# VH-VL binders against Uncharacterized protein y4jR, part 6

Target 1, 151 residues: Uncharacterized protein y4jR, of Sinorhizobium fredii (p55518)
Amino acid sequence: MKTLIVEDNPKKRASLVEYYSSEFPSDDLEVTSALISGLRVARDTKPEFIILDMTLPNYSPDENKGSRIELMPFAGREFVMRVNRMSIKTKVIIVSMFETFGVAPRLITLNSLDAELRDRYPNVFVEAVHYSQAQADWKTAIKNARLSLDR

## First folded at step 1 (VH-VL)

Design r11 (framework fv_romlusevimab)
Fold by ESMFold2-Fast, scan of step 1:
Structure r11 (fold): chain C 151 residues (1-151), chain A 122 residues (1-122), chain B 108 residues (1-108)
Amino acid sequence: as target 1 above (151 residues)
Amino acid sequence: QVQLVQSGSELKKPGASVKVSCKASGYTFTSYAMNWVRQAPGQGLEWMGWINTYTGNPTYAQGFTGRFVFSLDTSVSTASLQISSLKAEDTAVYYCATYRGFYDSPWLFDYWGQGTTVTVSS
Amino acid sequence: SYVLTQPPSVSVAPGKTARITCGGNNIGSKSVHWYQQKPGQAPVLVIYYDSDRPSGIPERFSGSNSGNTATLTISGVEAGDEADYYCQVWDSSTDHVVFGGGTKLTVL
């Protein structure tokens, strides 16, 4: 199976990679840290499973050729929508350190995001789950989502 | 029922200032950003920038810094555009527009004001 | 700065299909939105995120986006479809909304 992780936080990314590689050692894992590079890799490699952050920069520091790097609070939402439009056979799970995203007037909650994406993109979107180093819920969510792809 | 209602047309001389208002109703004003779009006579749509209705912080597109000021009066759910030191090339229809749909990125505009014509001439 | 190019004018006979193009470098990697503007009126969103339709927009309106070209397609064109049509993207590198120059659709 090909799996893609899109995560800009180094510590969270390391934890996701360590867990996934240990649990599914036979999978081909690719990692990116920005919205645009993530979408490019998804289009080009067509991963069957994607683990995605909600808040991402458009470009990683090494991809940003003199442009300002800003975190986009709703990048994960846009990623799911655009991957759905690619018509590739994939499933996406969002794993977020935050329970709210953006600032008013664009503030949304993780629960409302989960409900909206399940309703709009049922063929692609699986779940949005909270990441905490103190809890193992995100590990269980990733494992369950990945195993659901093994028919 | 969502509505954006703009102030009436303005005829100004070069060097004057003008203030265009946009009154929102039918939704929570501070939950959605307000955008401004210009359309010169016979020309296309040109994005000017947006204002965060919760914080009051404006963001201006290149070409619309300095003479152009976005502001809010949240007590009456109104966004305003002020243009100072008016020039003939400021002659245009000015629209306010907001996004109230499902997606927050990238920008799109579900609702538009009716437009305010600003004419700058002698 | 990112630029979108549209033909200035397209003519179509009633009942036929009109196609309005929006050209941009690697536009297929961006999300394209389309607006209809009738004389003396504010623009109306007719297609968003490449091919989705807002509530109330007829199925005759559809969109596509790949490579360097996005296309708005209007099948079974009616006289009431006469309008200017604008494509729009968000350029993430500048955090700037970009509109195409507009296409005048004439139904003869």
Scores: ipSAE 0.000, ipTM 0.528, lowest interface PAE 11.7, mean pLDDT 84

Design z01 (framework fv_zigakibart)
Fold by ESMFold2-Fast, scan of step 1:
Order: sequence, then structure tokens, then C-alpha cells
Structure z01 (fold): chain C 151 residues (1-151), chain A 122 residues (1-122), chain B 107 residues (1-107)
Amino acid sequence: as target 1 above (151 residues)
Amino acid sequence: QVQLVQSGAEVKKPGASVKVSCKASGYTFTSYYMHWVRQAPGQGLEWMGYINPSGGSTKYNEKFKGKATMTSDTSASTAYMELSSLRSDDTAVYYCARDRGFYWLSGYFDYWGQGTTVTVSS
Amino acid sequence: DIVMTQSPSTLSASVGDRVTITCKASQSISSWVAWYQQKPGKAPKLLISDASSLESGVPSRFSGSGSGTEFTLTISSLQPDDFATYFCQQYNSYPLTFGQGTKLEIK
């Protein structure tokens, strides 16, 4: 299986990679840190499973060439939509450190985004879960999503 | 519906400055990047740069650095592009164009302003 | 900069014809190409994104294909409303660049 991780936070990325590599050592794992690079890897390699952050920069520091790095609060939502349009046979799970997105009065919750994406992109989107170092819920979610692809 | 309405035609002398406006309506102005593209008479399209109305960050095509200045007014839902030290080869139609990406940069444009003709004549 | 080259620069065709416009990139741009239609005195209109994704409201006679460095826009049965200039645009790398345009004229 080919799996892609798109995560810009170094500590969270390291935790995701360590867990996934230990749990699914035979999978071909690719890792990126930005929305644009993630989309290009998805199109080029057609991963069967994608672990994605909701809030991502458009470009990594290397790609940004001296411009300010700006985080896009709904980048994961955009990623799911773009991957769905590519007609790639893949499943996406979102793992987010944040439970709310945007600014007042337009705050959107992770639960609301989860419901929206499940409704709009059922062939691609699995679920969105909260990431916390103190809890293992995200590990269970990733494992269950990945194992469902073996069925 | 989504609309981008630009300011009217301008005729300027070499060395002058011009400021073009682009009023957005029908969507949340701060949720989409705005780009500026120009087209000289009988020529193709040339990308000038973009502004993120959420926070005001900009990126310019190297050719326009120090010559073009992009700004936005969120309360008015209006983007601006000012071009300084005008030369005859700045004669063009200037367009604002909305990036397709919702809170991200797609790099292609789903809605365009009607264009503002700027003529530089001496 | 990535240079986008369109061929032909001018194309003469009749209503009902199948027409194809080609766009070549100076380096690989994956599928990151959009196509626009521009009528005299008007702003460009988005037709296709991601090389082959048809924009909502655009007639099904328009289609796009290609990847890497060669892309095509096809109109399967030309209508009077289709006589216009067509531009391809890459969004793989900054600065964003356009082809020089292909003018579709009545034969």
C-alpha cells in the first residue's frame, strides 16, 4: 500500500511517522509538509491512503523562496476536494491539533467540517479526528481507517 | 452572485502613477486571494502578482517589484493596484481576478473583473 | 520562468468542425493547466482547470487533456459562440504564465 502524510508541524509529523511506520512497516510511506507538494505527490504516486492536516501552508519553507509562510486554516478541506476531482482511488483521514478554524464570527468546528466532508466526499473522506499527545484516539482512528482498506 | 467591478479607464502621462480598484461582492472577500493580470494591446496575458485580503500579504512577479503596489480594504471589500513611474509600455488593460482556492492558493482564476484600460501617452 | 507556447496562433474553422488547440510547457508542469476563453472587449472566462476538469456551466463540447509538457483543448462541434481567443495558463510554478493565445476565426 502507498500512504501519504501531509503535515507541517515537525513534532506531530514525527509522531505520525513513528506510529505509522511501526504499525504498518510494509507500506510505502511518503511524507510532505505543505498543501501544494502534497497534491502533487497525490497525483504523481496515487496513494491509497492519505493522512492530512486541516491547517497547512501552501508551500514549504524551501518552496516559498523568501515569502512569509502563511497557514491556510481550511487547506485540508481544499485538499480533499482536489483529490476527489482527480478521481484517484484513495481514502483520506484528517488529523488536526485544532478543534476550531477561522476567526469570529465565522468559526467552524472540527465536528462540523467532519460532517460536511463525509456528506460531500463519501468516496474519498473517512473522518476528521483531534490530535493530542496526551491521548491515543488519533492512533486508533488511523489504524481503523487503514485496516478498513484491507477489506 | 460573485462580481468584481473595476474602476474606469485612465489616461496618464509618462512618470505619473495610477491606482486601479476592484470591488468584490457576492462572497466573503477575505476568503479568496486576489490576483492582478495585465494585457497590452494585441498581446497575451501577464501575471503581476497577488494579495491575500486576509492579512494583506503579497507576492509580486519580479518584473513588477518596486513598480506595482497591491493593497486591500476589507471593510470596503476592495482590492487596489497602484502602478508608479508609468512608461508607454505600461499601456494595457489591467484585470483583477479571484483565485479559485477557498482559504488557499490554487493559482488559477474563476472570476475576473471587467478590466481597466490604462493609456500612457505623451 | 516556465514558457507556455500555443499552436496554432490563428485557426480558421467552420461551425460543426472539431478543433484542437495545443499548449506546450518548457518544463514539466504535471496537470497544473487552466484554459480560458476571451471574446473581444471582454475579460477571460475559465473553461477548464487541472488540464481536464470542465468548469461548471461550460458546454460539454469543450474538453481538455494532457500531462507533463503537452496539453490540448478540444471543441468537438464548433458553435458560432465559440469564435474567440483561447489561452492556456500554468500554475505549477511562480511566476504564473500564460500562452500567447490562439485566435479562432470563421473560415
Scores: ipSAE 0.006, ipTM 0.564, lowest interface PAE 10.9, mean pLDDT 87

Design z02 (framework fv_zigakibart)
Fold by ESMFold2-Fast, scan of step 1:
Structure z02 (fold): chain C 151 residues (1-151), chain A 122 residues (1-122), chain B 107 residues (1-107)
Amino acid sequence: as target 1 above (151 residues)
Amino acid sequence: QVQLVQSGAEVKKPGASVKVSCKASGYTFTSYYMHWVRQAPGQGLEWMGYINPSGGSTKYNEKFKGKATMTSDTSASTAYMELSSLRSDDTAVYYCARGYKWFGSLDYFDYWGQGTTVTVSS
Amino acid sequence: DIVMTQSPSTLSASVGDRVTITCKASQSISSYVAWYQQKPGKAPKLLISKASSLESGVPSRFSGSGSGTEFTLTISSLQPDDFATYFCQQYNSYPYTFGQGTKLEIK
């Protein structure tokens, strides 16, 4: 299995990589930190499983040298839409540190984004889960999604 | 401290096979790709391909498909590159090199093995 | 395949000189170029990644610049330890390709 992680936060990224590598050591794991690089890797390598953050920069810090890093709160939604258009055989799970997105009074919840993406992109999108270092829910979600691909 | 240690020099006859090893230490072996690069005498560097030790998947330069085989042993933290049907123009120094898994961003070679000289002569 | 062309192929310089090596890609590679130094009988050593990011432990006299199709490696004040062959490498597209190398020789 070829798996892609798209995660810009170094600490969360390290936790995801450590967990995934220990749980699925036979999988081919690639890691990126931004929307554009993630989409490029998805197009070029056609991973079967993608673990994605909802909030991402368009370009990684390395690609955006000297510029302000602008986080795109709905980058994960954009990613899922674009991957769906690629018509590749893949499944995407979103793992987010945030449970709300946007600016009041137009805040959108992770639960509402999950429902929307499952409705619009059922062939590609699996679910969105909350990341918390104290809780292991995200580990269970990743494991269940990955194991479902073996069946 | 990161270190890549390769097997010693080999002298082979045309038509033989050679298997070069690269033992990694000082980091988590499965967290990085292992690339192979060769350099013929007086020539530049030529990328052969890589192996992902985590899953064992490989990516070859088309020129080396059917000629080179890359494998790894996670328990020994060792990568291997085997060349078959050796010809005189396979005479070169073969390097293993560590690459980050971050395609299109951090996919340069930060640590290199010392090189293995392979000489093909009759 | 992306072709990487270095210039000059060979240059002679003296200690204290400012040296510039150029690398040209046959098509745009953004900033995905690395520079390596190779001394006789030794493996290449990474100097610069992402066109301009200096590798840890590499002396500050080394610098890189450029984007798109033209890249340069500069040594601001040449030291005896710098006489070596220098290679650029693109990692934008498979297969990864190297320049032919620039041999930096003592005058």
Scores: ipSAE 0.005, ipTM 0.520, lowest interface PAE 14.9, mean pLDDT 85

Design z03 (framework fv_zigakibart)
Fold by ESMFold2-Fast, scan of step 1:
Structure z03 (fold): chain C 151 residues (1-151), chain A 121 residues (1-121), chain B 107 residues (1-107)
Amino acid sequence: as target 1 above (151 residues)
Amino acid sequence: QVQLVQSGAEVKKPGASVKVSCKASGYTFTDYYMHWVRQAPGQGLEWMGYINPSGGSTKYNEKFKGKATMTSDTSASTAYMELSSLRSDDTAVYYCAREDYWGSYEYFDYWGQGTTVTVSS
Amino acid sequence: DIVMTQSPSTLSASVGDRVTITCKASQSISSWVAWYQQKPGKAPKLLISDASSLESGVPSRFSGSGSGTEFTLTISSLQPDDFATYFCQQYDSYPLTFGQGTKLEIK
């Protein structure tokens, strides 16, 4: 299985990589840290599983040649929509440190985003879960999503 | 501010090779896929392929496989397209064109000015 | 390959006219169409992406519509600067393909 992780936070990324590599050691794992690099890897390599952050920069620090890095609060939603357009056989799970996105009065919650993406992109989107170092819920969610691809 | 500047016109004999350059400025070169499109005199646009300057991966239109070679030089922010075994029907204007900002939509927001390649004896 | 067919191939119009150019795809391409303007001796210029999204800096008299297999570029009130050749392009699947072009001429 080819799996892609798109995560810009170094500590969260390290935790995701450590967990995934330990749990699924035979999978081919690619890791990126920005929306654009993630989309390009998805288009070029067609991973069967994608673990994605909701809030991502357009470009990683290495890709950003002196431009200010701007975080996009809805990058994960944009990613899912664009991957759906690619018509590749993939499943996407969002793992987010944040439970709300945007600014009042147009705030959306992780729960409402999850419901929206499940309804609009059922062929590619699995679920959105909250990331917390104190809890293991995100590990269970990743494991369940990945195992569903073996059936 | 974004500019794509191509090399000058070329006149070649049948059987020769030509290498067209496209120098990018005003943006981070490795962040955008670069495509090549040609236009024969009085005809429409024909997509040749693309290169991802970040890593050098390429995709060719089947018609140009074995005929065109796309490369890039990240330090010079320059993309190249080389055509081998030139024939008279390769006479065209060759454009480099930058793919959209997002990397998943293959439309072109900026184009080079074009390089005229004439193949004649 | 997806074939893109434009109509008409040539269109004569006067300044102030409403002009419509049609592009038909040989199979459904959702909304994955861009429109370009090309003046003699110049490179194409992006006008519209995603069938209807106006590119920044393009005058609001230009608009795009359509989905599936039929797409339209409209110029609501033709200006002298608009006499050019117009091309549609699909990006639903590879290879990317263009329409044959519509030449817009002074009447």
Scores: ipSAE 0.006, ipTM 0.559, lowest interface PAE 10.3, mean pLDDT 86

Design z04 (framework fv_zigakibart)
Fold by ESMFold2-Fast, scan of step 1:
Structure z04 (fold): chain C 151 residues (1-151), chain A 121 residues (1-121), chain B 107 residues (1-107)
Amino acid sequence: as target 1 above (151 residues)
Amino acid sequence: QVQLVQSGAEVKKPGASVKVSCKASGYTFTSYYMHWVRQAPGQGLEWMGYINPYSGDTKYNEKFKGKATMTSDTSASTAYMELSSLRSDDTAVYYCARDYEGWDYYGMDVWGQGTTVTVSS
Amino acid sequence: DIVMTQSPSTLSASVGDRVTITCKASQDISSWVAWYQQKPGKAPKLLISDASSLESGVPSRFSGSGSGTEFTLTISSLQPDDFATYFCQQYNSYPYTFGQGTKLEIK
């Protein structure tokens, strides 16, 4: 299976990579850190599984000529929509350190985002789950999502 | 020069089918989605669906499922839209339009000139 | 389906005027809005995508703004060539939907 991880936080990215590589060592894993590079890899390699952060920079520091980064709070939502538009055969799970997104009065919760994406993109989106180093819930969610693709 | 050239006007009777063509030139045909949009006389625009010429995958507006069929021929750089079981309310100008495959934005940037389909008894 | 509502439906203006057209979505569509200009008997022409990205070759007097549910198209100094019908379109979710159109007429 080809799997893509899109995650800009180096420590969280390392944890996701370590877990995934240990649990699914035969999968072909690609890792990127920004919305646009993630979308390009998705288009070019057509991964069957994507593990995605909700809050991402548009471009990585390597792609930004000024090395200036700007985080987009709804980047994961935009990624799911754009991947759905590509009509590639893939499933996406969002793994987020944050339980709310945006700025008041337009704050949305991870639970409401999950419900929205399940409703709007059922053929692409699996679920959104909270990341915490102290809990293993995100590991279980990733494993269940990945195993569902073997059915 | 990037352009989309559509087939000529058609007059059909109720119950017939019509197949509209859209020939692309001046760009890599498989790098852009092709959308179909119709406009009834004096009315607004209605999105019918798109085809990805690279994969052959299609996405239809639910209203047109079973009614419209979108196909493409990559060797001819031509997209097709066939409309079956024609009714008088299918009378419209049918447009094909190219959609950017860019990651920074989407929009239908190049349009065919339109094909007028008239359904009359 | 996401409903796109434009206002006004008809706008009368003079050359040199600043005009604004508003487009409202029935639900949050982020920035996934395009604006088109259509002249009688012709295909629509893309002006703006991603709410504010000006299409190449479109005069700088055209600009777009907005996010979420409310979007605007502005023409800063109206020219004779600008009298046309304008449509907004959302591409956040399927089916893609257009506003009903705003007809810009000479006053």
Scores: ipSAE 0.000, ipTM 0.505, lowest interface PAE 12.5, mean pLDDT 84

Design z05 (framework fv_zigakibart)
Fold by ESMFold2-Fast, scan of step 1:
Structure z05 (fold): chain C 151 residues (1-151), chain A 120 residues (1-120), chain B 107 residues (1-107)
Amino acid sequence: as target 1 above (151 residues)
Amino acid sequence: QVQLVQSGAEVKKPGASVKVSCKASGYTFTSYAMHWVRQAPGQGLEWMGYINPSGGSTKYNEKFKGKATMTSDTSASTAYMELSSLRSDDTAVYYCARSPLYWRDYFDYWGQGTTVTVSS
Amino acid sequence: DIVMTQSPSTLSASVGDRVTITCKASQSISSWVAWYQQKPGKAPKLLISDASSLESGVPSRFSGSGSGTEFTLTISSLQPDDFATYFCQQYYSTPLTFGQGTKLEIK
C-alpha cells in the first residue's frame, strides 16, 4: 500500500511517522509538509491512504532563507476536494491539533468540518479526529481507517 | 507585473554542460512551482520537470533523470536548469514557466526562451 | 504516459471563420487540460485552463469544451492575430504532456 502523510508540524509529524511505520512497516510511506507538495505527490503516486492536517502552508518552509510561511486554516478541506476531483482510489483521514478554525465571528468546528466532508466526499473522506499527545484516540482512528482498506 | 527573464543563447560542443537561468519578478517566488519545457526546432513542447522553490523539492520527467538538474536561489528569485552530457538532439529552445497555486500544472507565465545549440 | 493527439495538424482558414481544434487523450483526464497559442519565435501563451476557463485578457472569441478524453478549442470569428500554432496540454498526471500542435494558417 502507498500511504501519504501531509503534516507541517515537525513534532506531530514525527509522532505520526513513528506510529504508522511501527504499525504498518510494509507500507510505502511518503511524507510531505505543505498543501501544494501534498497534492502533487497524491496526483503523481496515487496513494491509497492519506493522513492529512487541516491547517497547512501552501509550500514547505525555506529553512535556509528563514521565510515566513502563512498557514491556511482550511487547507485540509481544500485538499480533500482536490483529491476527490483526481478520481483516484484513495481514503483520507484528517488529524488536527485544532478543534476550531477560521476567524470570529465565523468559526467552524472540527466536528462540523467532519460532518461536511463525510457528506460531500463519502467515497474519499473517512473522518476527522483531534490530535493529542496525551490520548491514543488518533492512533485508533488511523489504524481502523487503514485496516478497512485491506479488504 | 509578472516577468520571467531567461539567460541568453548558448552554443555548446557534444559532451558539454549548459546551465540556463530564469529570473522571476512581480510575485512571491516561493509561492509558485517553476517548470522547464523544451522545444526542438520545428517540433512540439516537451516537459522536463519542476522545482518547488520553497524547500527545493523536484520532480523530473523520467527521460531527463540523471541528465537535467533543477535548482533555485530564493535570495535572487532565480531558477536554474542544468543539462549535462549534451548531444545534438538536445538542440532546442528551453523555457521556464510557472504554475499557479493548487497543484494544477498549467503555465500562466513563460520566460522568453533560451536557445541552446549543440554542434560539433 | 498520457498521449495527447491533436486534429488537424494543419488548418487553413480565412478571417471571420469559425475554427475548431480537437485534442484526444489516451485515457480519461477529467477536465485537466490547458490550451496555448504560440507565434513564431515567441513563448507559448495560456488561453484556456481546466478545459473551459478563459484566461484573463484572452479575447472572448476563444472558448474551450470537453471532458474525459475529447477536448476542443474553438475560435468563433477568426482574426488576423489568431494565425499561430495551438497546443493542448494535460496535467492530470506526470509526465505532463502536450499535443503535437495545430498550425492555423491563412487559406
Scores: ipSAE 0.006, ipTM 0.530, lowest interface PAE 12.6, mean pLDDT 86

Design z06 (framework fv_zigakibart)
Fold by ESMFold2-Fast, scan of step 1:
Structure z06 (fold): chain C 151 residues (1-151), chain A 120 residues (1-120), chain B 107 residues (1-107)
Amino acid sequence: as target 1 above (151 residues)
Amino acid sequence: QVQLVQSGAEVKKPGASVKVSCKASGYTFTSYWMHWVRQAPGQGLEWMGYINPSGGSTKYNEKFKGKATMTSDTSASTAYMELSSLRSDDTAVYYCARWDYYSGDAFDIWGQGTTVTVSS
Amino acid sequence: DIVMTQSPSTLSASVGDRVTITCKASQSISSYVAWYQQKPGKAPKLLISDASSLESGVPSRFSGSGSGTEFTLTISSLQPDDFATYFCQQSYSTPYTFGQGTKLEIK
């Protein structure tokens, strides 16, 4: 299986990679840190499974050398939409450190984003879960999503 | 209708600076990166760099680092490109172009171009 | 930097002809190629993105193909409005680079 991780936070990325590599050692794992590079890898390699952050920069720090890195709070929504348009056989799970996005009065919760993406992109989107270093819930969610592809 | 409207033609002496503007309309200015591309008379297209209007981050082609400065004014939906220490080989048409990273990874909308002539 | 090389540099054709322009990348760029049309005195116009995706409003006689290092733009039945210069562009990595252009002129 080919799996893609799109995650800009180094500590969270390391945790995701360590867990995934340990649990699914036979999978081909590719890792990127930005919206655009993630979409390019998805289009190029057509991964069957994608683990994605909701808030991502458009370009990686090395592509944006010396410039301010601007985070896109809803990058994960854009990613899921574009992957759905690619018509590739893939499933996406969102793993986010944040439970709310945006600024008042247009705050959106992770639960409402989850409901929206399940409704709009049922063939591609699996679920959105909260990431916490102290909890194992995100590991269980990733494992369950990945195992659901073994049919 | 999505449009990019650029400032008018400029004639400059060697050593001068020029600042070209690009006013966007018909879309959310901060949702798309703005790139600059130039074309010398009868020649091909040369990518100069881009600016993300959401936050102002920039990336330059190495050839234009220290030569070109890209800025934007989100309240006016306008991007700017300033070229310093002009030489005769900077004579070109300068284009602003919107990057469609959502569907195409291409320049989907172009300004009409600003002719900059550098002569003694 | 990725170098994009077009062939031919100049092409003479007649209305109704099938025209093919080739673009080669110095390294693999997957499908990250766009094609532009430029008429004298005007800005370039996007025709094709992602190697083969036709831009909205562009006539269906235009098509793109290819992946990796070799890409092709085809005009299936040339119209008078198609005499112009055509450029390919790689969108794989910065600095983004263009081919040198192919001038399509009337025979």
Scores: ipSAE 0.007, ipTM 0.530, lowest interface PAE 12.0, mean pLDDT 86

Design z07 (framework fv_zigakibart)
Fold by ESMFold2-Fast, scan of step 1:
Structure z07 (fold): chain C 151 residues (1-151), chain A 120 residues (1-120), chain B 107 residues (1-107)
Amino acid sequence: as target 1 above (151 residues)
Amino acid sequence: QVQLVQSGAEVKKPGASVKVSCKASGYTFTSYYMHWVRQAPGQGLEWMGYINPSGGSTKYNEKFKGKATMTSDTSASTAYMELSSLRSDDTAVYYCARGFLYPKGWFDYWGQGTTVTVSS
Amino acid sequence: DIVMTQSPSTLSASVGDRVTITCKASQSISSAVAWYQQKPGKAPKLLISDASSLESGVPSRFSGSGSGTEFTLTISSLQPDDFATYFCQQYNSYPWTFGQGTKLEIK
């Protein structure tokens, strides 16, 4: 199967790639680090499974060629919406290091975003999971979502 | 037709372990999650976790991490749930139940239940 | 954990009555609610999924409604076979949780 990872943090990206490659070695894995490149790869390759970060830059350093890099706290939400509009057969899981997003007093929780995305994009969105180096919950969530596509 | 048949009632002493089985028939065993739910006497239902028989991956309710162990045998179409270090408050009816793949989390078929009694 | 609270805890009714059971979630769960019927000594039986989808083989007198935090199960014309305990369940976020149950008794 074709799987896409969109993750800008090098350490978390390495952990996701290491886990996924060892668990599903026969899958065709593509990795990107920004919202726009991720959307381009999704449109062009139509991956069946997408592992996505909530907070992403619009463009990678390579694409900006020295321009300022700004993190977008709700990039993952934007990604899910736009992938849904592509009408491709895919499932998206969000794996986030952060449990809150935005600026006080209008902070949004990961749990609230999870509920919103499941309600608005049920054909595409699976769930949002907290990433912790100490816990394996994100590994279980990724594996379960991926295995569901084999049926 | 779909059937989930569980092992018989068990009576155990505190500190013992118990392993409950759930044999599935009438469908493709690896196409559905198998969940475990318990019900203490006169009380409500409590979700314990699930196993995906296709890969053996598990998800536990945090309350049961380190206490319950879920496994499956694909060739026998049988799921297992083992409880260790039994206490009197583990006395309950234990159910296996079939669930769809995430995010759909309702249970369309249930086993008949296995009564586990822990008494000193 | 999401807490599911059912009301009433017990309800006495007569055959032919319209019966409504309410389930409230401690936070928004969209439509991720299922309803089950349990008779003494038996496993629960699925009645409704996704708040309002009637399961195949379940009599049409059963219906579900609601979204967000408040959900209802309605039996339009109570039959003798309907005296049982009813449970709601959320599957919006782990761990999945059940309401405490509503016991429906003969008046």
Scores: ipSAE 0.000, ipTM 0.480, lowest interface PAE 18.6, mean pLDDT 85

Design z08 (framework fv_zigakibart)
Fold by ESMFold2-Fast, scan of step 1:
Structure z08 (fold): chain C 151 residues (1-151), chain A 123 residues (1-123), chain B 107 residues (1-107)
Amino acid sequence: as target 1 above (151 residues)
Amino acid sequence: QVQLVQSGAEVKKPGASVKVSCKASGYTFTSYYMHWVRQAPGQGLEWMGYINPSSGYTKYNEKFKGKATMTSDTSASTAYMELSSLRSDDTAVYYCARDLSYEFWRGSYFDYWGQGTTVTVSS
Amino acid sequence: DIVMTQSPSTLSASVGDRVTITCKASQSISSWVAWYQQKPGKAPKLLISDASSLESGVPSRFSGSGSGTEFTLTISSLQPDDFATYFCQQYNSYPLTFGQGTKLEIK
């Protein structure tokens, strides 16, 4: 299986890579740290599984309405939309350190993001989970999503 | 390149039903939501609902729940909108329109529209 | 439902004029407004999204501005091809709603 990780935080990225490589050592793992590079790799290699951060640099289109210039809090949804438009056979899981995104009145929760993406992109989006170094829930979510692709 | 081609004009009696089609070409049909918007003669635009062609999921404007039914055929790249129990105030031009949404917490706006299908309800 | 109100409902102008159409929302909608042009017998055409982002292929004489509850569409130097009906649309929340339209006609 080809798997892509898109994650800009070095410590979280290292944790994701360490876990995934240990759990699925036979998978072909590619790692990127930005929205545009992630989309390019997805287009070119057509990974079957994608582990994605919600907040990434190099968001396109650039929408700085209450968002950081260097990090776009909604880059992950843009990624999901664009890979859906590629019509490749892939499944995406979002693993985020943040439980809320954006600014009032458009503040959204990770749970509402999960519900929205499942509604809009059911053929590519699996779920969104919270990342915490103190908890193993995100590891279980990644493992379950990956194993569901073997059916 | 992107085209949405709708079925021809319909004249119906009150109480009948009508099914309008919208055939998409020039893009991946399942990658965009398809919305339906109507316009009564000399009036503004009214949003009816959308369908996700990939899943079959539909969302209706409350005013059209139980009145309109949206479906799609992915093998034919065609979306359908059926309106039942027609009344004279259903006389309108019905448009299909492709969803262009980049942010999931908002609704949608439309980059491509079908040419419209005129539905006339008269006795 | 968010109500979108356009003014004026009809606007008479001459070629070369600068014209402005206003759209007001009943609630704050940030910048989530699109503008469409519709010619008689034709489907609407997208001109502007996100209040101010010009759609590819739309002439630069068209511009949009505004945020919150008040939005404007401006045509800096009116051309004969611009006489049409213009609609604003909010996409802040469902159901999607449109303004009633502004008919731009020859003076």
Scores: ipSAE 0.000, ipTM 0.517, lowest interface PAE 13.3, mean pLDDT 84

